# VHH binders against Vitellogenin-6 (vit-6): the designs that were tried, part 4

Target 1, 176 residues: Vitellogenin-6 (vit-6), of Caenorhabditis elegans (p18948r1340to1515)
Amino acid sequence: ANCVVKSTKINTFDQVAYRNQFTPCYSVLAKDCGSEKSEPRFVVLMKKINEKKEWKNVKVVYGENEIEMYKTEEGLICRVNGEEIEYQPESEIEKKQYNIIWLNKNTLKFDSDDVTVQFDGVNARIHLSALYRNQQCGLCGHYDNEKETEFYDAENQENTIPKFAKSYLYKDSKCN

## First folded at step 1 (VHH)

Design n1 (framework vhh_7n9e_1)
Fold by ESMFold2-Fast, scan of step 1:
Structure n1 (fold): chain B 176 residues (1-176), chain A 124 residues (1-124)
Amino acid sequence: as target 1 above (176 residues)
Amino acid sequence: DVQLVESGGGLVQAGGSLRLSCAASGFTFSSYAMYWGRQAPGKGREWVSGISSGGGSTAYASSVKGRFTISRDNAKNTLYLQMNNLKPEDTALYYCAKDFSWYGTERAPYFDYWGQGTQVTVSS
């Protein structure tokens, strides 16, 4: 299953579409919520970094690794554990647990056995392993194959940030 | 407001030492992993070192391992970086950074906030 973010429109893993206005604060798109006692295996986050151009920053936390993808005037930038990786044709950063692949100059892919994230600087596509069925939380939905439960507490799902979506907004004083 | 204020930089000769400090405020310092990063002229930002919330675990970039020591004083809300055997390649603006989230991976170099930085210049 895929979750697709196009500007403000999110189509969840359970194929429910709604709108969410991204802010300078990170929002959790997808997260391993199946573990009660240990750290999540992955977290995928997104924030808005440019008001006029809808540019985004996507961060993937995977074990001990932080992968950050974001757009600049010079193009798409990738950072792995704080180190900037420059685009080059045929570029693929192979690690033991995951791969970073430049699909082209304008598109990056994070690939692992648990989660895949494809990002073009504005839009993202997230794929989860079927093992995360009923163990995923975030703006991309619960991955439980039940459309009826996605927004059972939300009344204005396409007009504002719904109550459930606000629970996934990572707020601090920087964002206020 | 979260504030991170770095200090202790300066000009030193190769082989010398410096101790950087980062004064943190606006959050519960003892609950977050902390990091040092740097940016050399014409280069991107590089992760240097990280320390867990309680100080029991540390990690270092391969370029500084064995020469730099990260530490913290939770009673004073202060992070430190002891830099020994400095090389010209260590010339950079050094930043203090706060862990991003509640995820709890204390060893991962996740950056939430970066301070203004303190300049370190190492002459050959």
Scores: ipSAE 0.000, ipTM 0.115, lowest interface PAE 14.1, mean pLDDT 73

Design n10 (framework vhh_7n9e_1)
Fold by ESMFold2-Fast, scan of step 1:
Structure n10 (fold): chain B 176 residues (1-176), chain A 124 residues (1-124)
Amino acid sequence: as target 1 above (176 residues)
Amino acid sequence: DVQLVESGGGLVQAGGSLRLSCAASGFTFSSYDMYWGRQAPGKGREWVSGISWDSGTIAYASSVKGRFTISRDNAKNTLYLQMNNLKPEDTALYYCAATRYPMSSWTEADYGYWGQGTQVTVSS
């Protein structure tokens, strides 16, 4: 199932479309919410990094690894656990649990058995394994084949779209 | 060029029913998800219900579940909201809105199309 974020528009895993204004604070796009007894297997976060442009930073927390992808004037930058990965045409960085692929100078792909994130500095496409059906939460929806729950917040409470979006704001409004 | 025109509002007694219509033009209605929202006096906009382009997906706000039914007629480019067992708390300006589905060509310029609304007043 795919969740597509185009600028300020989100089309969820259950194919419901709505608008979200990204801020300098991280918002949870997708998260493993099926395990209350342990830490989530993955969390995909997004924030806006430029006041004038819809430039984004996407962070993928996958197990013990943190992958960060963000836009600059020179192009897209990727960091793995704080260390920058330089662009090379059609390069792939393979780790035990995941792959990072440069599709071109301005497009990165994080690929794993659980989640795939494609990002171009402004827009993102997120794909989840079918194993996360009924176990996903975040701005990308619940992934339950039930559109009635798409606007449920982090506590699975139904909300208006603005309240729903704010419930997934990862950090306080005072973010830079 | 996108136009959304709501109709069907009015004054009704608590427990009564109304059917709202939204006539759409200027875009391929059958390709867009549609939503109903409302704005009560002195309040912000509240999402009420949504329906996918193919009517295969429908969602409701908790406050209206079981009382309101959203539907669409793609041949007539019209969105409907059947409102039953109306309560004074349902008093608001009701408006329809369009969003894109699928979002393969979605842009910021295509967002934010809302109608002017139709007033619904429910007396106790």
Scores: ipSAE 0.000, ipTM 0.113, lowest interface PAE 17.3, mean pLDDT 72

Design n11 (framework vhh_7n9e_1)
Fold by ESMFold2-Fast, scan of step 1:
Structure n11 (fold): chain B 176 residues (1-176), chain A 122 residues (1-122)
Amino acid sequence: as target 1 above (176 residues)
Amino acid sequence: DVQLVESGGGLVQAGGSLRLSCAASGSTFSYYAMYWGRQAPGKGREWVSGISSSGGLTAYASSVKGRFTISRDNAKNTLYLQMNNLKPEDTALYYCAKVGEFRELSYHIDYWGQGTQVTVSS
């Protein structure tokens, strides 16, 4: 099952479409929400970095690793644990538990057995393993084949769409 | 590039238990989500259970939920299926598989090896 983000439109894992205005603060798109006592295996975050062009920064936290993908005037940039990865045509950066693939100069793919994130600087496609059915939370929905539960917030409470979206927003002094 | 070999099947009476094993070769076993599937005589393949790469998440088909437990030992490169309260309808050839390649907007499940036969008598 896929979640697709096109500029401001989100089509969730359960095929519910709605609009979300991204801000300079990170929003949780997808997260391992399995057990309250377990640490999440992954978190996929997105924020807006350019007001007029809907340019985005996508951050994938996967185990102990942080991967950032974001758009600049020079093209798409990828950082792994703070270190920039140079573009090479059809290059693949293989790490022990995941791969980072440059599909072209302007498209990156983070690939693992848990989650795949394809990103072009504005739009993202997120695929989750079927093992995350009923274990996923975030703006991409609950992945439970139940459309009515898509708008439960971070505390697992049903809310209106604007309040739902705000419940997944990370605020700090820089992005307020 | 992971090779998988299933074992542990056999003949057991209804209400009995069996533990299946799937031994993996190579150093990449811990990277992949793993699955168990089965095929009964004259029927199609059925997904049985799955486990994430870390072992923190498990999933089960409704027909086996509460009776089967999937687990893995990444240090030993081995996947397990503990089957309790077996029923005659659990009779099938059991296969293990790793998550396949991401293509056509989804991951494919590739069933590997010859499987291990489980027969449950009434």
Scores: ipSAE 0.000, ipTM 0.166, lowest interface PAE 15.3, mean pLDDT 73

Design n2 (framework vhh_7n9e_1)
Fold by ESMFold2-Fast, scan of step 1:
Structure n2 (fold): chain B 176 residues (1-176), chain A 123 residues (1-123)
Amino acid sequence: as target 1 above (176 residues)
Amino acid sequence: DVQLVESGGGLVQAGGSLRLSCAASGFTFSNYVMYWGRQAPGKGREWVSGINTGGTITAYASSVKGRFTISRDNAKNTLYLQMNNLKPEDTALYYCARGSVYEYLTGRIPDYWGQGTQVTVSS
């Protein structure tokens, strides 16, 4: 199942569409939230880094590894555990548990058995393994629990849930 | 050992009012977004209202906006729903629910629900 982020519009794994105004603070898009796990296998985070251009930074924490992707004036930058990887045509960085793939000059893909993240500096597409049904949480929704979306008014999802998230993060994240 | 215990439901005539309460225990109430949901016989669950940790931001389903008011008392670990101008269509089992950081971000159903309190509105 795919979650698609187009600028500020999010279409969740359960096909619910709403808007989230990204801020300079990281927001969780997708996370391993298995009920018996203290440490998540993966966390996908996104923040806004340029207000005029809707540029984003996406961070994927995958086990012991941290992958950061973000846009600059010169193009898309990728860091793997602090090491910068510049765009190179036909380049693919493969590690034992995951791959980093340049699909083109402006699009990067993180690929693993658990989660796939495709990012162009503004927009993201996230795919989860079926093993994460009812174990996924974040702005991308709860994956394969369609009845839960019936609890939410579509108007209130779009304008109120982002306000709740923003207010809570401002009080608790200290990244105002 | 999370517990949510609803009270305040009952039988009321159309146009009447009820105040629901939810007593929370087993967690730090002030750290969680809280919700009210309901389920009418033969229908799926529907979201009614939500409130952030500090009580400064509230949200309502369109069907109840202007008639219902959600509030919380963090010192008493209690969530409230003031229901005014009740309609027969409001007849349902009302549930208090605990959100998480991720639940309020995703707009999805909360992690924990109480047993519910029945509200019946006669026409």
Scores: ipSAE 0.000, ipTM 0.149, lowest interface PAE 13.7, mean pLDDT 73

Design n3 (framework vhh_7n9e_1)
Fold by ESMFold2-Fast, scan of step 1:
Structure n3 (fold): chain B 176 residues (1-176), chain A 123 residues (1-123)
Amino acid sequence: as target 1 above (176 residues)
Amino acid sequence: DVQLVESGGGLVQAGGSLRLSCAASGRTFSSYYMYWGRQAPGKGREWVSGISGSGDDTAYASSVKGRFTISRDNAKNTLYLQMNNLKPEDTALYYCAAHPSIWGYKEFTMDYWGQGTQVTVSS
């Protein structure tokens, strides 16, 4: 039930592994795609923020709230709706619908009933509730308990970008 | 829920102007990156212009830069595209789209689509 991103390797909710080169543009890792007639409950995005290092920015859009977690030279930073939150040992930012927890000085966890995102500045682990079976889309796959059959080269899964993944490689004039 | 309804298309002569509107229903209009895309007959979808939720950031395809202006009115839940100096090659079905984040300027990736409004520019 977990999607794991280790540097450029993605192991999807359906246990399919492949490589994705993160860029300065956001890519969708996981999204509520079952709500086509309503606003998505959540979107989890990731981009690369340093040309030589595997440093990432992870953005979680959850309802009307935007949470950013990203790596700097001085450590991991968290922003909630644009406001920076400083690390405190065993600190937790509790809201009615979600929590942000510092697991240690280098690891943050966004926790809700819908989605959990654990992030260390480079790597991420995403967990979805069972509600999102067959309703998830993004680089983490469809969460349908079936192995993706849309991969271009099943014999080289570690280097193959699945057909669906190309639609989640985003660019704009500011990032490319 | 976000529902998008485009209007303002029509037939116009080259050099003319049109203003497209996109009416949105939904709770979170101001938190969405919005954009206009178009599809000409026999062509793929093309991103035209995008605007951030606050309206502070805009971007344009090179083919329309200087001629089109994107804007939004968050109090009215409405997105606009002012099109000036229209050319026959601007003939297309124009769609608006809503996205929760600023991304997709070059790729036409969408959360919500309208049905589109037809723009025809005669020579």
Scores: ipSAE 0.000, ipTM 0.131, lowest interface PAE 14.3, mean pLDDT 73

Design n4 (framework vhh_7n9e_1)
Fold by ESMFold2-Fast, scan of step 1:
Structure n4 (fold): chain B 176 residues (1-176), chain A 124 residues (1-124)
Amino acid sequence: as target 1 above (176 residues)
Amino acid sequence: DVQLVESGGGLVQAGGSLRLSCAASGFTFSDYWMYWGRQAPGKGREWVSGISPSGSSTAYASSVKGRFTISRDNAKNTLYLQMNNLKPEDTALYYCTKSLRYFDWSPQGAFDYWGQGTQVTVSS
């Protein structure tokens, strides 16, 4: 199953669509919530960069690795553990447990056995392994094959931030 | 308010052992990666080791791998560093710190905290 973020519209893993107003603070799109006694295997985060454009920054935390993808006036940029990686046609950054793939100059893909994130600087598509069914949380929903649980404590699915979505907004001193 | 208090340092001969402790308060200790860093006289800060919130994952700088063991006791809000087979090159002021945010899983997280630390001196 896929979760699609197109500008401000999110279509969850269970195919429920709603609007979320992204801010300069990170929001959790998808996270491994399946274990209470171990660290999440992955967390996918998104924030808004530019007020007048829907430009985004996406961060994938995968185990001990941080992959950051974001749009600038110069184009799409990728950072792996703080190191900037320049676009090269048909390039792949291969690590033991994941790959970073440039699909073209304007689109990056993070690929692993657990989660895949495709990002173009504004829009994202997230795919989870079936092993995360009933073990995923975040703005992309619960991946539980039940649409009724997607908006726990949320009352407005369009135009405003639902209560549940606010619970996934990270606020710290740098974005407040 | 976040407080981290290091202890357990001292003078030891090369080949000896020491166990450092870091008492944490002011935050939910079990939600954060914890780290040990050190600074030798006249040198910059060096990352030594990191441990995940549950304690299931650890990482070490190449200079200490196989000799140092990081651990934590979440019930006591305490971080430990067991240092074995100490070398004169391990002489430094040792600090503990935490990840900035609960979802930052970097084992080499930022070293923004520079408290009192605990001094380790290894004689030749």
Scores: ipSAE 0.000, ipTM 0.131, lowest interface PAE 11.9, mean pLDDT 75

Design n5 (framework vhh_7n9e_1)
Fold by ESMFold2-Fast, scan of step 1:
Structure n5 (fold): chain B 176 residues (1-176), chain A 123 residues (1-123)
Amino acid sequence: as target 1 above (176 residues)
Amino acid sequence: DVQLVESGGGLVQAGGSLRLSCAASGFTFSRYGMYWGRQAPGKGREWVSGISSSGDYIAYASSVKGRFTISRDNAKNTLYLQMNNLKPEDTALYYCAAGETTVYSFPLHYDYWGQGTQVTVSS
């Protein structure tokens, strides 16, 4: 199952399509929200970083690691725990629990056993392990094999802004 | 009741070494990521280094990589920064910070800060 973000349009893990206006505040796209409140294994966050363009910053928190991917005029920048990693053609950076793959200078992939995030600076595709069915929360839906229609107007669901989306804004100093 | 107390700063010549300590109390230290930051006079705050709650992941700012070493002792609730080959541009107030995240990684915000310890590198 995939969740796809194309500019402002989100197609969830349960194939529900709707529009979300990204802001300079992080929104939770996907998170390990298991039935027992143990430490989440992953959190995927996204925010808008340019006033006039749909340029994004995607942050993946995976165990003890924080990976940031964001768009610039010259392509994507990737930071692992605050350290910028340079683009290298056909490169893959392997860590104990995950890999970071440069598909090209404008496309990055974060890959793990739990979650995969592919990002081009504007659009993202998130793949989630089936083990997270009914344990996922965020803008990408609940991954429960059921379409959720209570969040929006069924007549115009592709253009409806869900009220629940506001509950997934991460509050920090910029967003207080 | 939460407290972070830095120590070990002082005046040192360029090329010298210092070891900073941060003693933590009032929270469960072993559940928090720990961080060192610094602020030079007239400049903004700069992140220096971070270490996960378990100590299994460590990161450094490029300006200090290879010269500084972060470590922690969860049994003693203490964070350390070993600073080698100090340069005049390392002169700053050094402070520690703690961020609780459910994933034990770098937080989107810091929950607690210390007051800092001054490091001055001459020549």
Scores: ipSAE 0.000, ipTM 0.130, lowest interface PAE 15.1, mean pLDDT 73

Design n6 (framework vhh_7n9e_1)
Fold by ESMFold2-Fast, scan of step 1:
Structure n6 (fold): chain B 176 residues (1-176), chain A 125 residues (1-125)
Amino acid sequence: as target 1 above (176 residues)
Amino acid sequence: DVQLVESGGGLVQAGGSLRLSCAASGLTFSTYSMYWGRQAPGKGREWVSGISYGGSTTAYASSVKGRFTISRDNAKNTLYLQMNNLKPEDTALYYCARDQGIAEYWSGYKNFDLWGQGTQVTVSS
């Protein structure tokens, strides 16, 4: 199943469409909420980085690895655990547990057995393994094949869309 | 109360080595990613190196890659920075930091709100 973010429109894993106004604070799009570990297996986050354009920064936390992708005037920039990796045609960054693939200078793909994220600087497509059915939370929905439960927040409570979206907004001192 | 205490700084000649330590208390150290940063006189803070909570992943700023090695001992609640082939440009106050977002979001660049007091490193020519 796919969750698709087109600018401000989100089509969830359970095929429910709604709008979310992205801010300079990260919002959780998808997260391993079934993990009993202190760290989830994966977290996918998104924030808006340009006032006038719908330019985004996407962060993928996968185990102990942090991958950051964001748009600039020169194309996409990728950082892996804090180190900037420049686009090189026909290049791929391969780790034991995941791969990062430049599809072109304007499109990146993070690929793993658990989650796949394709990002073009504005729009994202997220695919989850079927093993995460009923174990996913975030703006991309609950992934439980029930449209009525799509708007349960971080505490697993049913809410309106604005309250639901706010429950997945990660605020820190730099974005408030 | 959470406390981070840096030590191991000092005066060293160019080409020399120093090993910095950061002792952590008041937190579950093994569940947090840790980072080293530095600030030279008249300059802003610069990220130097990061290490994941389990120690399996490390990252370095391009200016120190190949010369510095970050490590941790979770049993001792201590973070280390081994600095080799030091240059005058490495002269700075060095400090350690904890990632505040680890429970929900692991991030090497987010929430550097907990800083130690720092330890001064001076590299003479």
Scores: ipSAE 0.000, ipTM 0.134, lowest interface PAE 12.8, mean pLDDT 74

Design n7 (framework vhh_7n9e_1)
Fold by ESMFold2-Fast, scan of step 1:
Structure n7 (fold): chain B 176 residues (1-176), chain A 121 residues (1-121)
Amino acid sequence: as target 1 above (176 residues)
Amino acid sequence: DVQLVESGGGLVQAGGSLRLSCAASGFTFDSYAMYWGRQAPGKGREWVSGISGTGGNTAYASSVKGRFTISRDNAKNTLYLQMNNLKPEDTALYYCVKPFTLEHRGYSDYWGQGTQVTVSS
């Protein structure tokens, strides 16, 4: 199952649609939440990086590795553990545990056995391994095949969930 | 887990120099960009400088560009900040910063304990 973020609209792993206003602080889209005290195997984060445009920065933390993808006027920039990776047509960057693929100048894909993230600078598509059913948390929902009553039908597709969204904000020195 | 220990701060007169060091442990040091940040009395946190994991790329805040030099020794897991032509305005606690560190099951910049730099006029 996929979680799809289109601008400000999120369609969760449980097929619930709602709106979330992204801010300059990171929000957790998807995270390994297997138990309350377990260390997450992955975290997918997103923030807004331009006041007038829905340009985003997406960060994937996978084990010890941090992959950052963000939009600029020239296209997408990719950083791996803080190191910028130059765009090259029809290229991919293979690591032992994951792959980063430039599908084109404006589209990147992070691919692993646990999580896949496709990002175009504004929109993202996240896919999780079936092993994360009932172990996922974040704005993309709990992936438990159960819909929350507040936002589970077509009538609620435009619903904004401020308390839920605020619980997944990460504040750091850069968003103050 | 992650530990950052800063040293090298002290009292110096305007126009003087200091070299700060940060001993890092608990992660693969050469795989991460590292930063220096500072916080002056009564002010918020300010980013000062950054360096890539290989040391090939550096960046500086406008207020310190041309006066400060960031470097690293990956064999020693140590980050450095060479501070020249110090001004009273540079008085602050200086922090070694590892970006995007797992903390309380979330990810944020990890700031060390800091080392005090005082520049007298």
Scores: ipSAE 0.000, ipTM 0.179, lowest interface PAE 13.7, mean pLDDT 75

Design n8 (framework vhh_7n9e_1)
Fold by ESMFold2-Fast, scan of step 1:
Structure n8 (fold): chain B 176 residues (1-176), chain A 126 residues (1-126)
Amino acid sequence: as target 1 above (176 residues)
Amino acid sequence: DVQLVESGGGLVQAGGSLRLSCAASGFPFSSYAMYWGRQAPGKGREWVSGITSSGGRTAYASSVKGRFTISRDNAKNTLYLQMNNLKPEDTALYYCAKEIYDSTHWGLPVEYFQHWGQGTQVTVSS
């Protein structure tokens, strides 16, 4: 199942479409919410960098690893645990738990057994393993084949779209 | 090898105070937001308070706002929770937790924080 973010429009894993205005604070797009006693295996976050150009920053937290992808005037930048990895044509960075693939200088893919994120600096496509049916939460919905449950918030409560979006917003004084 | 060790709990009368500590190791403490959560007997975990990596911003659950104060000492890798005007309903096992994402971001539901310690018990008698 795929969740597609095109600018401000989100098409969830259960194919429900709605709009979310991204801010300079991170929002949770997709997250392992399968057990309240287990640590999440992954979290995918997105924020807006440049309002006029609709440029975005995507972070994938996968276990103890943080992968950050964002657009600049020089093209996409990718950082793994704070260290920038340079674009190389036809390159793939292989790690034991995940891969990072440069499709071109402006398109990057994070690939793992759990989640795949493809990002072009503005738009994202997220694919989840079938193991995350009924275990996913975030702006990309619940991935439960039930459209009626798409707007449950981070605490698994049914909510309106504006309150739903706010429940997945990271916020601190540096992004106000 | 992330380790979080909570301490400072105990038995107090309603209206009393306690100061909880969380000693952190195995990660760059000053780069991560930190949180306090709690779990009362027979209930799920609930978020209590959070603090950004620099200590520049804090947040509190409505049930504890104005009574509890979260703080951190990045030089000592220690997180604190000052608890004043304690109520019987504050009785719970208190945990500290590390943010999944480092630096300036925070706000995930408490049950899904990356690492939890074993907790410190707070019991408030009437």
Scores: ipSAE 0.000, ipTM 0.125, lowest interface PAE 14.5, mean pLDDT 73

Design n9 (framework vhh_7n9e_1)
Fold by ESMFold2-Fast, scan of step 1:
Structure n9 (fold): chain B 176 residues (1-176), chain A 124 residues (1-124)
Amino acid sequence: as target 1 above (176 residues)
Amino acid sequence: DVQLVESGGGLVQAGGSLRLSCAASGFTFSKYAMYWGRQAPGKGREWVSGISDSGGSTAYASSVKGRFTISRDNAKNTLYLQMNNLKPEDTALYYCARSYDILTGYSLTRFDPWGQGTQVTVSS
């Protein structure tokens, strides 16, 4: 099951559609919410980086690794643990637990056993392992096959996550 | 080790007021946004309110907006929820939670409570 973000429209893992106004602050799209005392296996975050265009920055925190993908005039940029990786045709960055694949200069794919994120600088498609049913939270919903539950969670995330993300990044002047 | 200890619950009549507290330890309280959530008998967990790390931004569920006020005292590492004009529908176990930390990958919402909660019962 996929969660699709097209500009401001989000279609959740349980196929509930709604709109979210992305801001310069990170919003949680998908997260491992299965354990309160364990570090989450993954977190997928998105923020808006250009007011006129719906250009985005997507951050994937996967274990101890931070992967950042963002749009520029020249195409998509990828950073792995703070280091910029330039586009290379048909290139793949392989690590023990995940792969990063350049599908073209404007489309990146983060692939792992837990989560897959495909991103074109504006739109994202997120695929989650079935093991995360009832363990997923964020703007992409609960992944629980219950549309009524998804509507409620989606409304709370629209009002809460962007506002708190803004405050959490209080040292970032663009976010405050 | 993150510890959140909720208190201030009790039995009140409809129209009454209660003030809940959440004492935080094991992390730098002033660097995290905080949330209040609740769980009523036979229902799932519901997000109630949230407040930014500085206290400058707040948000409320539609069911409590205008009646509840969230606040914090960073010097005392304490989160508060002032509940006014309580309704029988507000009867629930109330708990607090810590928000996302980008550097560590932690994120706590109503789904990740660290405390045992405080019971609020509103009689009609």
Scores: ipSAE 0.000, ipTM 0.166, lowest interface PAE 12.9, mean pLDDT 72

